VH-VL binders against Argininosuccinate lyase 2 (argH2). Designs and how they scored, part 17

Target 1, 199 residues: Argininosuccinate lyase 2 (argH2), of Mesorhizobium japonicum (q981v0r135to333)
Amino acid sequence: ATELQRHSIPIPETWLATSIRDVENILAHGTLPVVVKPVSGSGSSGVRLCDSAAAAIAGFNSAKSVLQDQVDLPSPDILIQQYVEGKEYSAEIIAYDGKLHCLGILAKHKGPPPCFVEVGHDFPAPLLEPSLQELASFASGAVSALGLEFGPAHVEFVITESGPVIIEVNPRLAGGMIPVMLSHALGTSILDMVIRLYA
Short names: E, the ipSAE of ESMFold2; O, the ipSAE of OpenDDE; V2, 0.75 times the mean of E and O plus 0.25 times the DockQ between their complexes.

## First folded at step 9 (VH-VL; framework fv_benmelstobart)

Design e1 (from d6 with light chain E55Q; at its last fold request DockQ between E and O 0.80; V2 from the best seeds 0.76)
Fold by ESMFold2, fold request of step 16:
Structure e1 (fold): chain C 199 residues (1-199), chain A 118 residues (1-118), chain B 107 residues (1-107)
Amino acid sequence: as target 1 above (199 residues)
Amino acid sequence: QITLKESGPTLVKPTQTLTLTCTVSGFTLGSYGMHWIRQPPGKALEWLGVIWSGGSTYYNAAFMSRLTITKDNSKNQVVLTMNNMDPVDTATYYCARKRWLSGYFDYWGQGTLVTVSS
Amino acid sequence: DIQMTQSPSSLSASVGDRVTITCKASQDISNYVAWYQQKPGKAPKLLIYDASRLQTGVPDRFSGSGYGTDFTFTISSLQPEDIATYFCQQYYNLPYTFGQGTKLEIK
């Protein structure tokens, strides 16, 4: 997060909450709406858009319930994040030999607020080619700012009225059906590509 | 407030290399790409190329062999370099920014007229 | 490359007249067309985007229409301050391209 800010790459305000008191303190200084989500989880499990203090407290309790279902969780913390309104995309990037290669841009489809259940992905994102270049360059810039020089990266970001915002950068292959969708669309196994990188 | 300002020489001799700098404020070059567009006197605007926010470039094929766009995010500067200038390259040169996911330009620099003559 | 052919090249009209300028694209570009006003010595000013949407702060006497290959820009009642050159631009694909312009004069 901090390294992205040093390169002037926008990220949403994010806070860590371990109790209802923490939620109340964060909301006393922050502006609603916020997204309340567990620090770990699958898809949008336990994720909730909250437009009031009561909703945020309920979201905290829901997210905590999701975490309590998990064994070996390293932290019981709940994330409270500034809501960033806009269209969400992801980029699948491979870094090799000092170069970043964007394998594709996907449009992420979420269920309705407040829970944002992931319902699907479009590949390729339904955008004109110049817009795909623009998105790929932004995502690659974020990966470069973090110093990834080798291997896969999964980047999630939102395009807002005031510009792009990075939600997450993971140095791994995307989860879910994304690698399968890309392998089918590209005619080449993404997993085979990654394996060959580490050969 | 978003501003774009071109700077550089206004007179260049044939065969010389032109270097123009676009200095921006009110946004970051890590979030927005920068486009270069020129207008020969009395003629249509010509899009030259773009440097995207992550540093990748795309150049108009008509100028690709002579054109380089670079940037320094920490200085808020984008630099156009155009080799082997010819009198037909006499034009007003603009830097411009567009809205995300669109292709129309809502912010333009004031432009700088570059004259190429013996 | 997508060509934008603009007509007429120049136009004279009286204050209060309805003015119409057209652009034709060399291929289907959906509604990815913008219109600009440019006064002498100034950078272009965006008036219309997405073929028909008015940019914020632009008077409603300006309008646009079209889809596919044929696009129209209209000034419903010409004002003295509208003396300028007007351009269309496609943004369907790179390189972005512009019409050659229509120089608007008042009689």
Scores: ipSAE 0.623, ipTM 0.867, lowest interface PAE 1.3, mean pLDDT 82
Fold by OpenDDE, fold request of step 16:
Structure e1 (fold): chain C 199 residues (1-199), chain A 118 residues (1-118), chain B 107 residues (1-107)
Amino acid sequence: as target 1 above (199 residues)
Amino acid sequence: QITLKESGPTLVKPTQTLTLTCTVSGFTLGSYGMHWIRQPPGKALEWLGVIWSGGSTYYNAAFMSRLTITKDNSKNQVVLTMNNMDPVDTATYYCARKRWLSGYFDYWGQGTLVTVSS
Amino acid sequence: DIQMTQSPSSLSASVGDRVTITCKASQDISNYVAWYQQKPGKAPKLLIYDASRLQTGVPDRFSGSGYGTDFTFTISSLQPEDIATYFCQQYYNLPYTFGQGTKLEIK
């Protein structure tokens, strides 16, 4: 997050919490609403929009529970972000040989707040070609800014009226059926592509 | 206040390379696609190319072989380089900002007239 | 490339007149059209975007319409300060392309 800010890439304010006390401290200086989500994971599991301190604490506990089902940590990190309103998209990027290759842009379809359950994805995103290039470049720029020069990256961002905002950057492929979707659409196995990078 | 300003040589000899710099202020360069557009005297506007926020570029095919656009976000500068200039390339060159997820230009530089002559 | 055929190339009208300029796209470009005003020695100024949306700060005597291939730019009541060359632009796809321009003069 800090690195993206140094490169003047738009991101929401982001905090890490390991306790309810942390959540309270964060909110004492932050502005509602916020999104509480697990620091790691796939999809929308444990993600919650919170418009009150009570909701944020509940969100924290929910996210913590989700993580504890996956990892054996008593106090996992929970991510708290300033809420950003807009349509959400994602990009799959492969970095190798000093280049960043955007495999494409996805449009994310989410259910209503507060949980924003993912209900589907469009690939490619139904945007004009120039817009797809624009978003691909933006996402690639974020990956580059983080120094991720090798391997896959999954970038999530929201399009606001003032422009796109990076929500998340993962140095891995997207989870779920997204790699399958991309592989089908592109006519090649994305997973194999990534594996070959490390071979 | 948003401003764009083109700078560089206003006279170029045939076969030489044109280098123009667009300096911007009032907004974050790294967050916008910047475009170059030229206009021969008394003629229509011609789109040359774009450098997107992340640094990737797209050029008009008519100029692909001799046009390069780069930028330095830290300096708020975009640079256009066009090789093998010809008198036919005499035009006012503009840099312009594009609104996000659109293709129209809300802010333009004042333009700089570049004359190609021996 | 998408061609934008603009007409007329030149137009003379009186103050208060209704002025109409048209652009025809070589293919369906939905509503992805902008209109610019350019005064001598100045950069183009955005007036209309998305075929019919008025740019902030632009007088409401300016308007645009159209969808698909045929687009129209209108000045409802021509004012002396409207003397300029007007251009349409498509941004449906790259490369972006402009009309030939319409030079508007006052009689």
Scores: ipSAE 0.874, ipTM 0.950, lowest interface PAE 0.4, mean pLDDT 95
ESMFold2, look of step 9: ipSAE 0.575; ipTM 0.842
ESMFold2 (binder alone), look of step 9: mean pLDDT 92; pTM 0.932
OpenDDE, look of step 9: ipSAE 0.872; ipTM 0.950
ESMFold2, look of step 12: ipSAE 0.605; ipTM 0.855
ESMFold2 (binder alone), look of step 12: mean pLDDT 92; pTM 0.932
OpenDDE, look of step 12: ipSAE 0.866; ipTM 0.949
ESMFold2, fold request of step 16: ipSAE 0.597, 0.603; ipTM 0.853, 0.858
ESMFold2 (binder alone), fold request of step 16: mean pLDDT 92, 92, 92; pTM 0.934, 0.933, 0.934
OpenDDE, fold request of step 16: ipSAE 0.873, 0.871; ipTM 0.950, 0.949

Design e2 (from d6 with heavy chain L29F S56D; at its last look DockQ between E and O 0.86; V2 from the best seeds 0.74)
Fold by ESMFold2, look of step 9:
Structure e2 (fold): chain C 199 residues (1-199), chain A 118 residues (1-118), chain B 107 residues (1-107)
Amino acid sequence: as target 1 above (199 residues)
Amino acid sequence: QITLKESGPTLVKPTQTLTLTCTVSGFTFGSYGMHWIRQPPGKALEWLGVIWSGGDTYYNAAFMSRLTITKDNSKNQVVLTMNNMDPVDTATYYCARKRWLSGYFDYWGQGTLVTVSS
Amino acid sequence: DIQMTQSPSSLSASVGDRVTITCKASQDISNYVAWYQQKPGKAPKLLIYDASRLETGVPDRFSGSGYGTDFTFTISSLQPEDIATYFCQQYYNLPYTFGQGTKLEIK
């Protein structure tokens, strides 16, 4: 988050909460709506849009339960993040020899609030080629700002009325069916490509 | 307030290299692509190229052999370099920003007239 | 490259007249057309995008329509301050291209 801020790349305000008291303190600043999610997890498990303090507390408890079930941590950390409204996309990028290669841009489909259950993805995103270039360059720029020189990266971002906002940059392949969808669409195994990079 | 301003020489001799700088303020420069567009006197606008937010460039094929677009995010500047100027290249040169996921330009610089003459 | 051809190249009309300018694309570009107003010595000003959507702050006497290859820009009741050159732009693909422009004058 800090590295992205230094490169003037917009990110949502994000806080770490370990207790209900932390949630109450964060919400005292009137930053609603917020997204409450576990620090780590898969898919949209435990992710919740919260329009009120009561909803945020409920979301905290739900996210906490997800983490405790998965990793058995006594007091797992929960992320509280400012909600960013807009069109959501993801990019799959491979960094090699100082160069970044965007494998594709996907449009994300999410279920309705408050849980944002991931519904599916479109590859390629239904956009004009200049817009795909624009998105690919933005995602690659974010990865470059983090100093990734080698390996895969998965970037999630939202395009708002006031510009793009990075939600997440992971130095890994996307989860779910995305690598399978890309392999099918590109006619090449994405996993094999990643393995060859590391071999 | 979003502002874009072109600066550089207004007179260039044939065969010389033109260098124009666009200085911007009022928005997150590193998050937007920057475009160069020119307008010869009394003629249609011509799109020259773009440097996307991540540094990738795309140039109009008619100019790509002579054209380089670079940027410096720390100075909020985009630089147009065009080699081998010819009198036909006399035009007002604009930098512009477009709305995200669109192709139409919501902010333009004031433009700078560059005359190519002996 | 996608060619945008405007008609007419110039137009003279009276205050209150309905003014129509057309733009034809060399291929199907869906609705990816914008219209600009340019006063002498000034940068273009966006009026219409997506063929028919009015930019904020633009008077509602301006309108646009069309899909595919044929696009129309209309001023429903010409005002003295509307004297300018008007042109279309396609943004379906790179390079972005512009119409030749229509110079509008008051009789």
Scores: ipSAE 0.522, ipTM 0.812, lowest interface PAE 1.9, mean pLDDT 81
Fold by OpenDDE, look of step 9:
Structure e2 (fold): chain C 199 residues (1-199), chain A 118 residues (1-118), chain B 107 residues (1-107)
Amino acid sequence: as target 1 above (199 residues)
Amino acid sequence: QITLKESGPTLVKPTQTLTLTCTVSGFTFGSYGMHWIRQPPGKALEWLGVIWSGGDTYYNAAFMSRLTITKDNSKNQVVLTMNNMDPVDTATYYCARKRWLSGYFDYWGQGTLVTVSS
Amino acid sequence: DIQMTQSPSSLSASVGDRVTITCKASQDISNYVAWYQQKPGKAPKLLIYDASRLETGVPDRFSGSGYGTDFTFTISSLQPEDIATYFCQQYYNLPYTFGQGTKLEIK
């Protein structure tokens, strides 16, 4: 997050909490609503929009529970982010040979708040070609800024009225059926492509 | 407030290289695609190319062999370089900001007239 | 490339007149058209976007319409300050392209 800010890449204000006290302290200086989510994971699991302190605490406990089912940590880190309103998109990027290659832009479909369960994706995102180029470049710029020079990256961002905001960057392929969908659409196995990078 | 300003030589000799710099302020430079557009005297506007926020470029095919666009986010500057200038390249050169997720230009520099003459 | 054929190249009208300028795209570009006003020695100014949406701060005597290939720009009541050259632009795809322009004068 700090590295993205250093490169003037828009991100929501982000905090880490390990206790309810942390959540309360964060909210004392932050602005509702916020998104509470596990620091690690895939998809929308444990993600909750919170428009009150009570909701944020509940979200924290929920996210903590989700993580404790996956890892044996008594006090896992929970991510709290300023909520960013807008349409959510993602980009799959592969970095190799000093170049960043965007495989494409996806449009994310989410269920209603507060949990925003992912219900589907469109590929390619239904935007004009120049807009897809614009988003691809933006996402690639974020990956580059983080120094991810080799391997796959999954970038999540929200398009606001004032521009795109990075909400997450993962140094891995997207989870679920997204790689399968991309492979089908592109006519080549994305997984094999990534495996070959490490061969 | 948002401002764009082109700077560079206003007179270039034939076969020489034109270098223009666009300096911007008032917005998050690194989040926007910056475009170059030119207009010969009394003629239509001609789109030259774009450099996107991440640094990727796309050029009008008519100029691809001669045109390079670069940027420096730390300086809020975008630079146009055009090789092998000819009198037919005499024009007012504009840098322009494209409104996000659109293809129209909401802010323009004042433009700089570049004359190519021996 | 997508061609934007603009007409007329020039026109003269009286104050209060209704003025109409047209642009025809070489292919279907949905509503991805913008219109600009350019006064002498100045950069173009955005007036209309998405074929029919008025840019903030622009007088409502300016309007646009059209979808697909045929687009129209209209000044409902021409004012003296409207003396300028007007351009259409498509942004359906790269490269972006402009119409030839219409030079508008007041009689």
Scores: ipSAE 0.874, ipTM 0.949, lowest interface PAE 0.4, mean pLDDT 94
ESMFold2 (binder alone), look of step 9: mean pLDDT 91; pTM 0.925

Design e3 (from d6 with heavy chain L29V S31G; at its last look DockQ between E and O 0.93; V2 from the best seeds 0.00; counts 0 for: loop humanness VH .255 < .308)
Fold by OpenDDE, look of step 9:
Structure e3 (fold): chain C 199 residues (1-199), chain A 118 residues (1-118), chain B 107 residues (1-107)
Amino acid sequence: as target 1 above (199 residues)
Amino acid sequence: QITLKESGPTLVKPTQTLTLTCTVSGFTVGGYGMHWIRQPPGKALEWLGVIWSGGSTYYNAAFMSRLTITKDNSKNQVVLTMNNMDPVDTATYYCARKRWLSGYFDYWGQGTLVTVSS
Amino acid sequence: DIQMTQSPSSLSASVGDRVTITCKASQDISNYVAWYQQKPGKAPKLLIYDASRLETGVPDRFSGSGYGTDFTFTISSLQPEDIATYFCQQYYNLPYTFGQGTKLEIK
């Protein structure tokens, strides 16, 4: 989002497409390779790395199909994002009482391109403690920049040689088994923690 | 192209508060962990604390009760505040940039000598 | 805190000599050690990181080695411009800590 850029938080160029014509127009700027993914999704479903216009169009149609199975929209928004190379991580953030709390940093394990199927996660990410603090601060900063002052947030980022790049921020807990993993590691139910926030 | 410059008083009286500002050019302080390090004359380097890109801080326990680090991204500045200064705090104070996901410092300010004396 | 014990505190050598400085960590810190050169009135300059990796632009007469607790910094052939104080640093954990320094002079 432009809000992250306004706060000087690194993000890849991101576009929305609702038609193949949109995809073609976006790619006319010569930004290959790109990642095509549903605007709303869980995990790696519908996510595809595209290194050609043909691939991007195919990716668009695939993502559209995925969304149409979930929502009754003839022309759902599809996200096209400049590809960022590097190891992908995520952070679970909880905002309450005017504070941002990072529950921890996860390392994401993805399958090979072009689909990058998620195959697992490490928690905590196998990094030095100072690096975990550094990334926690970075992720929290992104959540703060977006004005998410209450509730959980799931931040996804890629670590490049020049630093981390935000690729996604969700104002919700991570899906799948991530909350279970965190709950086990932290010795407390993350879901219950979140429920209590809204009680 | 990248420069860090410490500024502030070079003379502080005992019990007074030291305020130093690190002005950065060539990169954004919001994008890096910025650290403060000091060096008493003829002695070793001593790490004081850090403010991370997102604004979180971590201080050396030896100084935690007296030390505060803040930053202003709009001014591209980092500020160190240290209370209850003592002659033993006489040192050259440096701000430094930490390379991402490492713990070493690739760019330093020139340092500013702060003398604590009555 | 992790202690970095550096030795020697000072040494004098001749131009062309091989110079060796050692740093011992109080615990296993893998290869998370950096070495700096500091000339009088100047800020430290990064020379070596990750125990053995040479920073860009640094002459190859400088090198580092070690893993775990014992680390070594070496100048293969001492040059006049190498007169300085050298410091090791650990970044395995916070707080970051430095060795006490080695003042290097030329005979």
Scores: ipSAE 0.883, ipTM 0.953, lowest interface PAE 0.4, mean pLDDT 95
Fold by ESMFold2, look of step 9:
Structure e3 (fold): chain C 199 residues (1-199), chain A 118 residues (1-118), chain B 107 residues (1-107)
Amino acid sequence: as target 1 above (199 residues)
Amino acid sequence: QITLKESGPTLVKPTQTLTLTCTVSGFTVGGYGMHWIRQPPGKALEWLGVIWSGGSTYYNAAFMSRLTITKDNSKNQVVLTMNNMDPVDTATYYCARKRWLSGYFDYWGQGTLVTVSS
Amino acid sequence: DIQMTQSPSSLSASVGDRVTITCKASQDISNYVAWYQQKPGKAPKLLIYDASRLETGVPDRFSGSGYGTDFTFTISSLQPEDIATYFCQQYYNLPYTFGQGTKLEIK
């Protein structure tokens, strides 16, 4: 997050909370609404849009409960993040030998708030080719700013009135059906490509 | 208060290399695609190329062999380099910015006339 | 590359007249057309985008229409300050290309 700011890449304000008091302090200074989510987890599990302090506290407790039920999760920390309104996209990037390859830009379909259950993706996103180039360069720039030299990266971002904002950069293959969709659309197994990259 | 300003030599000789700098204020070049467009006297505008926010470039094929666009985020500048200038390259050169995901230009520099002659 | 053929190349009209300028694309470009006004010695000014949408701060005597290959720009009642060169631009794909312009004069 901090490294993205050094490269002037827009990110939403994000805080780490470990207690209810942390949540209260963050909301005293923060702008509602916020998204409350576990620091680690898959899909939309434990993710909640909160438009009040009471909702954020409830969301914190709910997200903490989800983490504590997982035996293989790391720290049970909770993220509180400024809600950014706009259409969500993701980019699938492979970094190898100092080169970044954007495999594609996907448009995300989400269920209704407050939980934002991920319901589908479009590949390629319904955008003109110059716009796909523009977003691919943005996403690759974010991965480059983080110094990822090797392996897959999954970048999530939102397009706002003032431009794209990075939501997440994960040094892993995308979850859900995204690798399957890309494999079918590209005519090549994405998992095989990643395995061969590491071979 | 967004401004773009082209600077560089206004007279170059045939075969020389042109270097133009676009200095911007009110936004960062790292946050937008930056475009170069030229207009020969009395003729249509010609799109030369773009450097996208992440640093990748796309050049008009007609100029691709002679054209390089680079940027320096710390100086908030975009640089056009065009090799092997010819009198037909005499034109006003503009840098421009567009809104994200659009294709139309709402911010232009003032333009600089570059004359190529002996 | 997509060619934009603009007509007419020049036009003389009286104040108050309705002025119409056309652009024809060499292929289907949906509605991805913009129109610009350019005064001598000045950078272009965006007037219309997406073929028919008026840019903020542009007087509503300017309008645009069209879809596919044929596009029209109209000034409903010509004003003295509208003397300029007008041109279209496609942004369906790269390289972006421009019409050669229509020089508009008052008679």
Scores: ipSAE 0.574, ipTM 0.846, lowest interface PAE 1.7, mean pLDDT 82
ESMFold2 (binder alone), look of step 9: mean pLDDT 92; pTM 0.927

Design e4 (from d6 with heavy chain S102G, light chain E55Q; at its last look DockQ between E and O 0.78; V2 from the best seeds 0.00; counts 0 for: pae E 2.1 > 2)
Fold by ESMFold2, look of step 9:
Structure e4 (fold): chain C 199 residues (1-199), chain A 118 residues (1-118), chain B 107 residues (1-107)
Amino acid sequence: as target 1 above (199 residues)
Amino acid sequence: QITLKESGPTLVKPTQTLTLTCTVSGFTLGSYGMHWIRQPPGKALEWLGVIWSGGSTYYNAAFMSRLTITKDNSKNQVVLTMNNMDPVDTATYYCARKRWLGGYFDYWGQGTLVTVSS
Amino acid sequence: DIQMTQSPSSLSASVGDRVTITCKASQDISNYVAWYQQKPGKAPKLLIYDASRLQTGVPDRFSGSGYGTDFTFTISSLQPEDIATYFCQQYYNLPYTFGQGTKLEIK
């Protein structure tokens, strides 16, 4: 997050919480609404939009339960982020030979708040080619700023009225059906491409 | 406030290289691409190219062999370099910013007239 | 490249008149058209985007319409301050291209 800020790449304010007291302290000096989510996870498991302190505490407990089931850690961390409203997109990027390659831009479809269950994706995003170039350049800039030199990266971001905001950068293949959708659209196996990078 | 300002020479001799700087404030170059557009006297605007927020560029094919756009995010500056200037390149040069996901320019610099003659 | 052909090149009208300017695209560009006003010595000012949507702060006497290849810009009641050159822009694909402009004069 700090490295993205040094490169002037917008991110939402984000805090870590390990206890309900952490949640209360963060909200005493933060602004609502916030998104409460496990520090790691897939899809939208344990993710919740919270517009009150009580909702944030409930969201913390829910996210903690999800993380304990999946990660097997004694005291997993929960993220609390400033909520950012706008159209959500993702990018799949491959870093190789000192260069970044954007395989495509997807538009994300989510269920209603507060849980935002993912309901689908469009590939390519239904955008004009110049807009796809714009999004790809922004996502690649974030990956470059983090110094990811080799392998896949999955970038999630939101386009707001005041500009783009990075939500997550994960050095892995996207989850869910995204690799399958990309493989069909591109006519080649995305997993195979990643395996060849490590051969 | 969002501001864009072009600076550089107003007179250039044929065959010389033009270098113009666009200095921005009120937003970051890590978030927005910057476009260069020119207008010959009494003629239509011509889009020259863009440097996107991540540093990639796209140039109008008509100018691609002579055109370079670079930037320095920490200085809030975008630089246009155009080689082998000719009197037909006499124009007002603008830098401009568009809204995300649109293709229309809601912020323009004041423009600078560059005259090419000897 | 997508060509934008604008008509007329100039026109003269009286205060209060309805003014209409057209642009024709060389291919289907859906509604990806913007209209600008440019006064002498000044940068262009955005008036209309997405063929028909009014930019914030622009008076509602300005309007636009069209889809596909044929686009129309209208001033419903011409005011003295509307003396300028008006032009369209497509943003369907790169390079972005502009109409040649219509110089509007008051009789």
Scores: ipSAE 0.507, ipTM 0.809, lowest interface PAE 2.1, mean pLDDT 82
Fold by OpenDDE, look of step 9:
Structure e4 (fold): chain C 199 residues (1-199), chain A 118 residues (1-118), chain B 107 residues (1-107)
Amino acid sequence: as target 1 above (199 residues)
Amino acid sequence: QITLKESGPTLVKPTQTLTLTCTVSGFTLGSYGMHWIRQPPGKALEWLGVIWSGGSTYYNAAFMSRLTITKDNSKNQVVLTMNNMDPVDTATYYCARKRWLGGYFDYWGQGTLVTVSS
Amino acid sequence: DIQMTQSPSSLSASVGDRVTITCKASQDISNYVAWYQQKPGKAPKLLIYDASRLQTGVPDRFSGSGYGTDFTFTISSLQPEDIATYFCQQYYNLPYTFGQGTKLEIK
């Protein structure tokens, strides 16, 4: 997150909490509403929009529970982000040979707040070609800024009136059916493509 | 508060290379696509190319072989380089900011007239 | 490339007149059209975007309409300060292209 900010890439204000006290301290700055989510995970699991301190604490406990089912840590890190309103998208990036290649832009379909259950994706995102290029460039720039020069990256962002905001960058392929969707659309196995990179 | 300003030579000889710099203020350059557009005297506007926020570029095919656009976000500058200039390239050159979620230009530089002549 | 055919090339009207400029796209571009005003020695100024949306700060005597291939720019009541050249632009796809312009003068 700090690295993205250093490169002037828009991101929401982000905090890490390991206790309820941390949550309370973070919220003392008046940043509601916030999104509480596990520091690691796939999809919308454990993600919750919180518009009150009580909700944030509940969200924290929920996210903590989710993580404790996956890892044996008594106090795992929980991510708290300022909520960014807008349509959510993602980009799949492949970095190799000193170049960043955007495989495409996806539009994410989420259920209603507060849980934002992920219900589907559109590929390609239903935007004009120039907009897709612009977003591809934006996402690639974020990956580059983080020094991810080799391998796949999954970038999540929200488009606001003032432009896109990076929500998350993962140095891996997207989970679920996204790689399958891309493979079908592009006529080639994305997984095989990635495997070949490491061969 | 938002400003764009083109700078560079106003006179170029045929076959020489034109280099123009667009300096911006009032916004974060790295967050916007910046475009170059030119206008021959008394004629229509002609789109030359774009450099997107992440640094990738797209050029008008008519100029692709001669045109390069680069930028330095830390300096708030976008640079246009056009090789093998010809008198037909005489025009006012503009840099312009593209609004997000649209392909129209909400802010323009004042433009700089570049004359190509022996 | 998408061609934007603008008409007329020049127009003379009186103060208070209704002025209409048209732009025809070579293909369907939905509503992805902008209109600009350019005064002598100045950069173009955005007036209309998305075919019919008025840019902030622009007088409401300016308007735009159209969808698909045929677009219209209108000044409901021409004012002396409206003397300029007007351009349409498509942003449906790259390369972006402009109409040839309409030079508007006042009688």
Scores: ipSAE 0.864, ipTM 0.947, lowest interface PAE 0.4, mean pLDDT 94
ESMFold2 (binder alone), look of step 9: mean pLDDT 92; pTM 0.929

